# Ledger of designs, part 107: miniprotein binders against a7ua95r516to809

Target 1, 294 residues: a7ua95r516to809
Amino acid sequence: ASLSLLSISDLVPDLQFIFFWMSNAIEILYFIQQKSPAYMQTIELMDDKAGSKESLLSATISANEEAMTILEEVIMYTFQQCVYYITKTLYVVLPGLLDCNPFGTEPSSEQCRRAAGVCVCAVCVMPEAVRRVVSVFQTTSDLLQQYQVHSEIQSQMFAYLFFFTNVSLFNQLIDKGPARGWFQRSRVLQIQASVKILLDWAKGAGHNHLAQKFFAKFCSTVTILASPPQQLSQMSWKALCAEHPSLKPVQLHRILTQYQLMAELGPLPIWQPSSEDEAYIYRTVDLLESFENH
Below, E stands for the ipSAE of ESMFold2; O stands for the ipSAE of OpenDDE; V2 stands for 0.75 times the mean of E and O plus 0.25 times the DockQ between their complexes.

## First folded at step 7 (miniprotein)

Design dv1 (at its last look DockQ between E and O 0.71; V2 from the best seeds 0.00; counts 0 for: pae E 3.3 > 1.5)
Fold by ESMFold2, look of step 7:
Structure dv1 (fold): chain B 294 residues (1-294), chain A 80 residues (1-80)
Amino acid sequence: as target 1 above (294 residues)
Amino acid sequence: SMTYYVIIRTDNPEDLERIAERLRELAREMGLRVEEVIREGDYLYVIIKGTPEQVERFRREVEEWLKSQGIDARVVVLEV
């Protein structure tokens, strides 16, 4: 199997090794930061008979600075390696979120039918495509906890994973949505339901604030597309910009154009961009998001 | 009030138009606002706005009506 077919379970041994060393480096760094002042004080209590106290103090300061620099580099390197492996897996499984039907028949349907003659499910069953994405996040979370990685580093890891997920889903929806039929009314409702399952996982895992922050652009896109035509057509451009500040003018304009086409609302423009935004609605260079932060 | 998706799938898609008409009637009787009704293949997607208590009663009435008509259908109610 090629690298493009790699599952998260195939990467667990490598990730375990990397998380182990990342956690060790973090612990040593924090020990140096907390205990180093106390050790410096014991050196200052030494008798300075031949100037050895001053040279020992200088050497200790230099060793601490060198050690902290090395440890910070190890933490950064191991973090980058984790992100590299995990996002390679995410890249493979994320497109399936846009193609799945969370309202389909999975494990409860025959039991529900036999019990009542009418099957009623209070919540969507997790589609395989959503399960694959959740499995990547859950495996990551389990490994971070297993190796007792500092909570700030865990938050940074999920911040980047959610950022990556947002960019990947948004770019694919915008680029491939017309050809793949992802802007059809029923399809958008299915996508929104699938995203809700993912967001519920993030909330239950303690990452709700990160998900709200880093999924904003994709979630805004799906929210607009899922809006009933009567409601959306009555909203002004100004109101839409205010409700969805994460969307650039070119992005909002593209989303509304696709909505008008797929909801068959006719060829006449419904939403009037502001004079300022008219300068930006055709800037195709700003349409897609970069996987690089800045 | 909150927005709900009511999704109905049946093995007998000829029933969906009849189901859609009943759902519209029932929503009107209960004071629920029907925002959109989409039929596609074996599925009916109904977007309604109401209180959780109204939607729970709506769901029960829909289930009772489906049973009374002998319609074998799966009903999913999702708060959005």
Scores: ipSAE 0.594, ipTM 0.878, lowest interface PAE 1.4, mean pLDDT 84
Fold by OpenDDE base, look of step 7:
Structure dv1 (fold): chain B 294 residues (1-294), chain A 80 residues (1-80)
Amino acid sequence: as target 1 above (294 residues)
Amino acid sequence: SMTYYVIIRTDNPEDLERIAERLRELAREMGLRVEEVIREGDYLYVIIKGTPEQVERFRREVEEWLKSQGIDARVVVLEV
């Protein structure tokens, strides 16, 4: 199936299977880790008839270690598979977020129209492009909860998904933004509003801290681009670095350069990188974010 | 003081200039700083600085004015 046709709904059956095994493996691992010491103590308290105690203890330790190793591998594998499938769906829907006009015609979700007339719930009022992204995250959340996946694993999952989303959106904006007109003031404001809706959802879902942390770079970029020329032109390089610490010097420099072009501003000495940062602004390898840095 | 986007959409883009003028006047009357006004298609984007209370008052007054003028327009306020 072409990546363009892949919906999160199509993957739910496969994801359910993976989440089932992941959750079970975590539970069994936890059980072994908690019960193993007590079991070993019980063996140690047994009467040592003919050296059998040491052999039994050794065998039990080895069996537990092997079991835990296998379970850890299962957990890691299933986690990776979940991330793989979910990120594939994100990859498909994320570009739509950048092209979204959140102020357009009220999205009538066909589903809400059928059931209750005009639904004014937060999801129903979301632009379709935003709703598609949120649907991926919501489906992930629902599955994690359905299978009672350990909270730490849930947090790691969302951390990675937000990381992936940020990298994807940031890289697309930096790379394609000028050509797509995403640096135009109106388009930037639309992007900012769309991202805000997503962040509000994340906040409502209990992932506010993770969302703020992992979307920082994209949000900083959008914030700079959304700034009025009169305001931004008064901010020094040092001030911008301080306000947007998530941006590397090369990234900030690129954003400002593109902003200058878009706003038809001449070179601004105030945006000149510091002597300390001057060497780093030419590190084009650091311009785009890597998906491997997680 | 925080930055807010006041976004107005109308099906009658001919009204946007009049709306923009009124918004500037109203902002001035309320002591709000207008940083930028962007018109694009059926949309008006007004970037203002103020307190949450000032901006909420501004939103209400804009909506009331639009209603009084018989202008069918949607007003959205976003905090930046």
Scores: ipSAE 0.487, ipTM 0.830, lowest interface PAE 1.2, mean pLDDT 88
ESMFold2 (binder alone), look of step 7: mean pLDDT 86; pTM 0.835
ESMFold2, look of step 15: ipSAE 0.311; ipTM 0.750
ESMFold2 (binder alone), look of step 15: mean pLDDT 86; pTM 0.835
OpenDDE base, look of step 15: ipSAE 0.403; ipTM 0.791

Design dv10 (at its last look DockQ between E and O 0.47; V2 from the best seeds 0.00; counts 0 for: pae E 3.9 > 1.5)
Fold by ESMFold2, look of step 7:
Structure dv10 (fold): chain B 294 residues (1-294), chain A 80 residues (1-80)
Amino acid sequence: as target 1 above (294 residues)
Amino acid sequence: SMTYYVIILTDNPEDLERIAERLRELAREMGLRVEEVIREGDYLLVIIKGTPEQVERFRREVEEWLKSQGIDARVVVLEV
């Protein structure tokens, strides 16, 4: 019932329940996998004058396979439920990153206290919009640690959360950016700063590799848009593709077109796609990312 | 060299023009390249290129100058 509130803090009791059962299922699965060879060896050593050894072996193998199947399904289901609920809260808070001004927010007394004792830039400048997103990731991390979820499962969960974040931010920027004024230079610089604060959290939390991998498309987009016109105009299409391999030709072309329009660099195209890319720059079906590409 | 955002936050936005002039002057003296200076209502954003050591010294000099002028302002540095 707490789903209607869409706040991560309101979902914690339900997430605790789900993480508890996911962790238990993983532990039981591991136990079955570790003990199965030893138990089979014990059965092989039994005296079988009554012929029951082969029947016991068959029943044990069947029971183990059924138990492992059930446990794998529980793990997959609980993982999917966690991701579903967490991404619903992310979906609500992520658009605020594109609208926030990280440079003009007055720090609270709590934030000023932390700046004096810990980290100046990461703590003292974090606007509420960024804090709301970080709170979702931090709460998820705390729950995964609290229930001792296997590190591989933790990595898979953050991989998906970062993938979801990237797709959501990229699609909104591309789709809504012209109407919302997000391609204006001062807005792009604000967006870049807000994302840097989020990336610093990910690095401190031990997820730098995953964040670099899964935010690459959105970060490349913002980096291009933040470039001064004189410097960007000197870069060839080939150089931009090489520097930003995460962007498909249609995506790069759209970003550069919007850049040229907002910078008022005239009607003549500045960047000429390579001959092999010319077939792809107008594939509008490839412009937005799918949430199903994980 | 790396790109840095130097943000000056103040309750007295009338000081921002004087602060911007000092920051340009100091960056020139230190050999730091100023890419842009952007003023918004109550803050100043200065985009500079330099080494981490140069930018740390720049931050210190700016903070000392602000104190010497009695300007109530906060200096935040972010590497981008």
Scores: ipSAE 0.282, ipTM 0.735, lowest interface PAE 3.9, mean pLDDT 82
Fold by OpenDDE base, look of step 7:
Structure dv10 (fold): chain B 294 residues (1-294), chain A 80 residues (1-80)
Amino acid sequence: as target 1 above (294 residues)
Amino acid sequence: SMTYYVIILTDNPEDLERIAERLRELAREMGLRVEEVIREGDYLLVIIKGTPEQVERFRREVEEWLKSQGIDARVVVLEV
């Protein structure tokens, strides 16, 4: 099937199956971990009939270790599968976020059209492109809750999904942005608003800390690009590095260079990298983010 | 002080100039710093700096004014 046709809704049946097994494996693992010490103590308190106690204890330990190992593998595998399918869906919808005009009048939902006037509900305020991204995250959240997946695993899932989203958006913006006109201030303002709507959703969903952490690089990039030339031209390289610590020197340098070109600014000595950073601005391998660095 | 987007959405773009004028005036009256007013197509984007309380008051005053003028427009506020 063409990746372009893949929706999160199409994956729900498969994801449900995976989440079911993941949740069950976690629960069983937790049960073994909690009960194993008490069980071992019970064996230790049994009458030692001709060395049978030691053999039983050893066998029980071995069986528990094997079971725990298998369960950990199941958890890891199911987690990876979930991430794989969800990220594939994200990959499809994320480009739409960069092209989104959040300020346009989108057709109100049929429910909101029945209300006299412009609907101000959160659903009507959210652009379709943002709704599609949010739908992926919301569906993930709903499934995690439905199957009562352990909170730590939920946090890890969202951490990875936000990481993936940030890397994807950042890399697309840096690589394709100039050609797509995403570095134009008006377009950047649209992108900034779209991302803010997404971040507001994440905040409302209880993932504010994770979202702030993992979107930092993309947000920093958008913040710089959204800055008026008059303001940004007064900021030194050192000041920009300090304000945007999530950006590597090579990334900041690229952003500023592209900004300069877009804004038709002459060379700005104030943006010259420090002597310490000068060696790093040429590390083009570090320009784009890796999906493996999580 | 934080940066906010105040977005006015309307099906009647002919009203946007009048809205923009009023928003500038209102912002001035309220002591809000307007960084930029951008009109594009069917929306007005006002970039303002202020406190959450100031911006909320601004939003409310804008909505009340729009209602008083019989202008069917949506006001969206985003902190950026």
Scores: ipSAE 0.634, ipTM 0.888, lowest interface PAE 0.8, mean pLDDT 89
ESMFold2 (binder alone), look of step 7: mean pLDDT 86; pTM 0.843

Design dv14 (at its last look DockQ between E and O 0.53; V2 from the best seeds 0.00; counts 0 for: pae E 4.6 > 1.5)
Fold by ESMFold2, look of step 7:
Structure dv14 (fold): chain B 294 residues (1-294), chain A 80 residues (1-80)
Amino acid sequence: as target 1 above (294 residues)
Amino acid sequence: SMEYYVIIRTDNPEDLERIAERLRELAREMGLRVEEVIREGDYLLVIIKGTPEQVERFEREVEEWLESQGIDARVVVLEV
């Protein structure tokens, strides 16, 4: 059953159903919110015979409150179901991004050149691992547009999907990186290129602000790891913290430790944490990010 | 000034050493800073720092040289 959920295309019928109801509930809720004052105003202008004006006003208020409550619950539930289905697909495809070689002999890597430099489509033939991730985001975007989901809800959806992506990639890199060899410089450069392709898609799709905000931790990690030793060894702990504010002290310390090991560098005095940060570099509880903090 | 990945892929990996030597020479002639040259399998990754204009000229010169040598290779440039 879990294998049947590996492809976003297999989920489209279910997602279409959920998006249909979510979009309808959102539009009805906004209609009630915008039109309710006008209807109450017409009641206030009515002739009042035998108290029917007060009764109609009370009934209208009760009906509006009940309807808004029901609609808000439908919106919340359908949003959560969309997120559940989409993130299950992301969970399956995201690890491949860390193993991807975007520079290899694959036909998809060869064809990325042909798509580069064109703004209109933002679609290119790319490494399969990157394509699988982009496909999930693009399908989600297409469904949101097809059902005319309100732009604020679309933004909230992509904010969560990018948050999920960042947490998943960061945690896997930090946790599995030593065993998988992901901290080797050649490997980090491949990861950086793959992420650039993904970020270019996000920019072309109108999600650049959200991507910049929610990918910051993972991107900072890769940027540090990709830095040449001569450049990085001249940056103090304070300068690194200032350049990469999305990283917690324990996270930065772990990244520098792995960099030092892979570059065969001894301890560097310039990377000694500030007095302020020394208490935090061993807080293992803060090393990995939580999926539940957004 | 931006950092660029210049990827050169060929069906004949034996040409990669000759290509790498030419790329270093060309970058030196143009005053481009070459940060790193990495060979992996059937491709080169050359990391350069320069202006978009310099990198476009570098790409054109590399493609022209490859044609002059009869080397069947593809050049891809990615801004990082």
Scores: ipSAE 0.226, ipTM 0.709, lowest interface PAE 4.6, mean pLDDT 82
Fold by OpenDDE base, look of step 7:
Structure dv14 (fold): chain B 294 residues (1-294), chain A 80 residues (1-80)
Amino acid sequence: as target 1 above (294 residues)
Amino acid sequence: SMEYYVIIRTDNPEDLERIAERLRELAREMGLRVEEVIREGDYLLVIIKGTPEQVERFEREVEEWLESQGIDARVVVLEV
């Protein structure tokens, strides 16, 4: 199936299978970890019949270690598979977020399944492009809850998904933004609103801290681009670096350069990088975010 | 003080100018800072700075005004 046709709903059966095994493996691992000391103690308290106790203890330790190792591998594998499938769906829907106009009247295509009528819930009033992204995250959340996946694994999953989303959106904005007109003020404001709706959902879902952390770079970029020229032109390089610490010097420099071009501003000495940062603004390898750093 | 997007959507774009004027007046009366008023197509975006309480009151007053005028418009407030 072409990636363009892949919806999160189409992957639910496969994801359910993976989440089932992941959850079970975690539960078994936890059980072994908790019970192993008690088993060892029980063996230690047994009557020492002619060296059998030591051999039994050694065998039990070895078996538990092997089992735990296998379970850890299963957990890791299933986690990676989940991430792989979910990120594929995100990859498909995320570009729509940048083109979304959250201010216009969009035809409400999806009636909330919870209401017999027009639902005015936060999800139902979301722009379609935002709703599609939220649907991926919500489906993930629902599956994690359905299979009672350990909270730490849930947090790691969302951390990665938010990371992926941020990297994807950031890279698209930086790379394609000028050509797509996403640096235009009106478009930036639309993007800002769309991202805010997504962040509000994340907050409501209990992932506020993770969302704020992992979307920082994209949000900073959008914030800068949304700033009026009169305001932004008064901010020094140092001030911008301080307000947007998630941006590397090369990234900030690129954003400001593109902003300058879009706003038809002349050279602004105030945006000149510091002597300390001057070497870093030429590190184009660091311009786009890597998916490998997580 | 936080930044808010006040979005007014209507099926009657001809009303947007009147709405914009009233929103500016109301904001002034309430002591809200209007950063920008953007009219595009079928919507009005008003960027305001204020406290949550001020903005909530503003939203209510806008809705009441729209109702009083018989203007079919939806108001959405988004904290940015």
Scores: ipSAE 0.496, ipTM 0.842, lowest interface PAE 1.0, mean pLDDT 89
ESMFold2 (binder alone), look of step 7: mean pLDDT 86; pTM 0.839

Design dv17 (at its last look DockQ between E and O 0.52; V2 from the best seeds 0.00; counts 0 for: pae E 3.4 > 1.5)
Fold by OpenDDE base, look of step 7:
Structure dv17 (fold): chain B 294 residues (1-294), chain A 80 residues (1-80)
Amino acid sequence: as target 1 above (294 residues)
Amino acid sequence: SMTYYVIIRTDNPEDLERIAERLRELAREMGLRVEEVIREGDWLLVIIKGTPEQVERFRREVEEWLKSQGIDARVVVLEV
């Protein structure tokens, strides 16, 4: 109940605080790492008054190590908190992406309603459900940029968020898809379009490589499901494995089985797993993706 | 050659059949491979294969045609 009301906008004040500290901690850590060697060298060049130089050097090293350790802990903690809050908002909005119709008419944004005629701007062409997901990512991007967070940390953040999104969407599709009718071709086409709009945003935001990498499994699943029966029925298990290497044998097998049921196809010997994969198709523990593997 | 979704959004779903027919004709005239034209309810999806340049030309021609017909519709093109 409470999670359904949580928007990314509601979390912005808290996230701003966390990003502020994360960015500052990173900057200070970097400063210490860059300046520490020069500082130590300066101490080493000082006139050795009996035992004072060694003691000062030791104390300086110890203080720097302690400071760096604390800063690393702050960075890790703040990163985790950011991820936690952002993923909570994603969790709320992601199901809408699977249910949305990107082909239907949606009301234009309030900003574009003032324009005479049909607005074709990127915002107006984006389905509301996709806009909600994009808003989470865009807000994250804006905050990371606002606080000038180190590029590596930004990349790690988006990597994790894309990973989370892929796992969430994949698991929902596999688990609930049959019951929700998401395996119906028309619904799959809608999902494919919605995901493509999201991926186009990611590309425009400079995260194309990460998005392609981390959405591979979900995209592969949707690609298979979107394939016409006449086309897919001509593809062997080995060919499908080769074309969709992100899918585990058990996952591919489940997808094909559900596809077969949906399309009312008889048993297809061509989709029979290889002898090598036969043992793996029964590993149901590997069917759904884990959030812990990142 | 890549696969593209050409999505027609309109507040006037009554026009979609006419639009679909015209899109088929236009695609044929342009030598584009149409894989499928899907008309369901209030939406129209055309799945085409072509080069980016061919598809962009197609998009422009569709938009021009829609304008000439006074049809208030949006054309969205997605590479899939």
Scores: ipSAE 0.707, ipTM 0.914, lowest interface PAE 0.7, mean pLDDT 89
Fold by ESMFold2, look of step 7:
Structure dv17 (fold): chain B 294 residues (1-294), chain A 80 residues (1-80)
Amino acid sequence: as target 1 above (294 residues)
Amino acid sequence: SMTYYVIIRTDNPEDLERIAERLRELAREMGLRVEEVIREGDWLLVIIKGTPEQVERFRREVEEWLKSQGIDARVVVLEV
């Protein structure tokens, strides 16, 4: 993917074009699938006295298979192009979630007060960094609905976008966290709050199951980091593995090492890996997640 | 019960210590479990376990107390 700095708004015309053709291909594919059995049944009911029934059945099967193959390739290609454009914008805006302060630096209360002529007292105003990420997801949702893209394809799109978001946030936290101070207690709590605001959007948009599934690794990481020291230090390695199955041993070990350092719990290891896991806690090849493992 | 972040932001950070003490006291009076109180810069975070109804009542009581003390502060509640 190109690393150009793009707003999702700049990509809407391109995405509209791609979603239009993807939706058309899906509708045609569905039509063929829906009507093909009925047509094949009428062929089966025909009198086969001249032997042409066998030839017509074979030709119809071949034509349907060729058409469905082409349409499936078009759908896959257009899906991949949508993903390319959308993740390009996500890549630019996601790091802001790790740096933003959802607690106190933005003038959200002034916006609520300026709109006091309406009932806004229950409004939860998103920090700008969270709003930028939500804008990408919301624009994607709006386009999918506008073009009436099949619900299964909409779910697959958001599954991939959440997967991409999880990988991007996790990798940046692990890789850049020490240098950026992201493992400090107050910073972790701010990150957790920002992610919860994003997850609340996903729940309200009807994607709660997908978000819970595909954000699991990043959420587990932040949950561990947000835990009070007295609570976390009393948990065994085995208990942590059981509560956070999405984390590989090398990942859990790195997270706990950073936690111990930032919580100033001394240099002596607190959590002893199981004998099975001891072989894997230093596998740095497994530390970061792959964007290709959806 | 669920975990809530009760966030207080103020332009007068000198008030945060007094606010933190009051929030602990109020939570105890209401039977809410305070997991942690963290203050930094211009914000205070009180982590509370409770029901949505208990936490909403807590929020209202905190806002009323802040008004009574003349403290200009924003109260935000986030379920985590």
Scores: ipSAE 0.339, ipTM 0.774, lowest interface PAE 3.4, mean pLDDT 83
ESMFold2 (binder alone), look of step 7: mean pLDDT 87; pTM 0.852

Design dv2 (at its last look DockQ between E and O 0.40; V2 from the best seeds 0.00; counts 0 for: pae E 4.8 > 1.5)
Fold by OpenDDE base, look of step 7:
Structure dv2 (fold): chain B 294 residues (1-294), chain A 80 residues (1-80)
Amino acid sequence: as target 1 above (294 residues)
Amino acid sequence: SMTYYVIIRTDNPEDLERIAERLRELAREMGLRVEEVIREGDYLFVIIKGTPEQVERFRREVEEWLKSQGIDARVVVLEV
């Protein structure tokens, strides 16, 4: 109940505080790392008054190490908190992406600050369910930029968020897809379109490589499910494995089995796993993705 | 040649069949390959293969036709 009401906008004040500290800690850490060698060299060049130089150097080293350790802890903690809050928001909005009707809501002109009229920008034509997901990512991007967070940390943040999104969507599709009708061809095409809009946003935001990498499994699943029966029935297990290397054998097997059921296809010998993969298709523990594998 | 989804939504689902027929005709006239036409509720999904230029022309022609018919429909083209 309470999670359904959680919007990214509601979290912005808390996230701002966390991002502020994260950014500052990173900056201070970087400063210490860059300046410490020069400072130590300066101490080493000082006149050695009876053992004071060694003691000062030792004290400085120890103080810097302690400071760096504390800063690293702050960075790690703040990063984790950001990820936690953002992923909670994603968790709420992601199911809507699978149920998304691409044109369900008229673009509310009110959301596009740029045009006094019907805006045809990519965001305004975006389905509401997709827009909600994009809003989470965009808000995250805006906050990271606002606080000038180091580019590497930004990349790590988006890598994790895309990873989380992929795992969440994939697991939902595999687990609930048959029951929810998401394996129906028309629904699959809607999902594919919705994901494409999200990927296009990621590309426009400069995260194309990360998005392609971390959404590979979900995209592969959707691609298979979107394939016409006539086309897919001609593809061998080996060909499908080669075309979709992000899918584990057990995952591919499940997808094909569900596809077969949905399409009312008889047994297809061509989809039989290879002797090498046969042992792996029964590893049901590997069917769903883990959130811990990042 | 790339694959595109031409997605049409209308508040008048009764028009979707007529729209679908016209889209097939138009695609044929333009030399576009229609792979599939899927109707679901208020939506029409047309999967086509073509160049970006061909598909953009197709989109314009579809929009113009819809307007000429007085059909209130939204057209979105997605590259897949």
Scores: ipSAE 0.444, ipTM 0.822, lowest interface PAE 1.3, mean pLDDT 88
Fold by ESMFold2, look of step 7:
Structure dv2 (fold): chain B 294 residues (1-294), chain A 80 residues (1-80)
Amino acid sequence: as target 1 above (294 residues)
Amino acid sequence: SMTYYVIIRTDNPEDLERIAERLRELAREMGLRVEEVIREGDYLFVIIKGTPEQVERFRREVEEWLKSQGIDARVVVLEV
């Protein structure tokens, strides 16, 4: 039986083909954009004794616009195809982050502790579930570099991949968390550690800004759930909203309800929504995030 | 002052209560703030606030105490 039905390594040949065409289309588009003014200038310097200069200029403008339109469509299509295949792989591996124990007893973790001093951030050996997610991101980064894809397109790719990751993890945690036991205190601490390892990878890879921006909702959720009960119970609803602006009222309310249940803080609600937010805390349509980019 | 997870795993989970009591005592003696202690299966998760120097001394003293008690356990410290 197979442990993984879909891996990024299986898709590399197809991704190489798509990245090749995307990179070529970008290069041609850049050439037209940069050389078009110079070519127009060459036409302007032509000796127009028969009036053909205006016809050539008009035809050149039309051809450039047609070519640029086609190339932009190719770039958009190939980008979408890359994102589709990569996110399909991510979707398979992301739930493992919520189930993994980054503090396992595997020999490599114990060897790191014995050989090194204080292991202050993340375990020395990346847990398998985290490694699988990082492998998708790292393979994507390697392919983008291999084909010399323009840096702006690389940033857009990772912006979308991090957006997708955030939506997938947040939705699964909120939707499946109660049944899977993911709101249990030990589980939350393990999830937070796994997320820190992933964020450390993103920082080391030069994507810290994008990761901070697009993981905000999921990270806020985990931060709240990981907070000690005595500390969290002292915070007002208003303070929590201000500290976690990425969370909608219905989302914050759901998270706090689950927290209160798992921390055994009794049935009496601790956090009182503001009068303005009261209208929105039961708006179930807003609970889960959409994969559509707004 | 930073937040740290001190994670202790042992083959004998019956030792975890004794370990938890010692960690609370040691943190109190060192002036470290213990935010939470969670016991699950083979694991003890201790959430503490302190300076890096305090946490390093805490780790060292915990490991030495475990050795003195003959408790086969592993200690991992994670800054969060």
Scores: ipSAE 0.219, ipTM 0.714, lowest interface PAE 4.8, mean pLDDT 82
ESMFold2 (binder alone), look of step 7: mean pLDDT 86; pTM 0.837

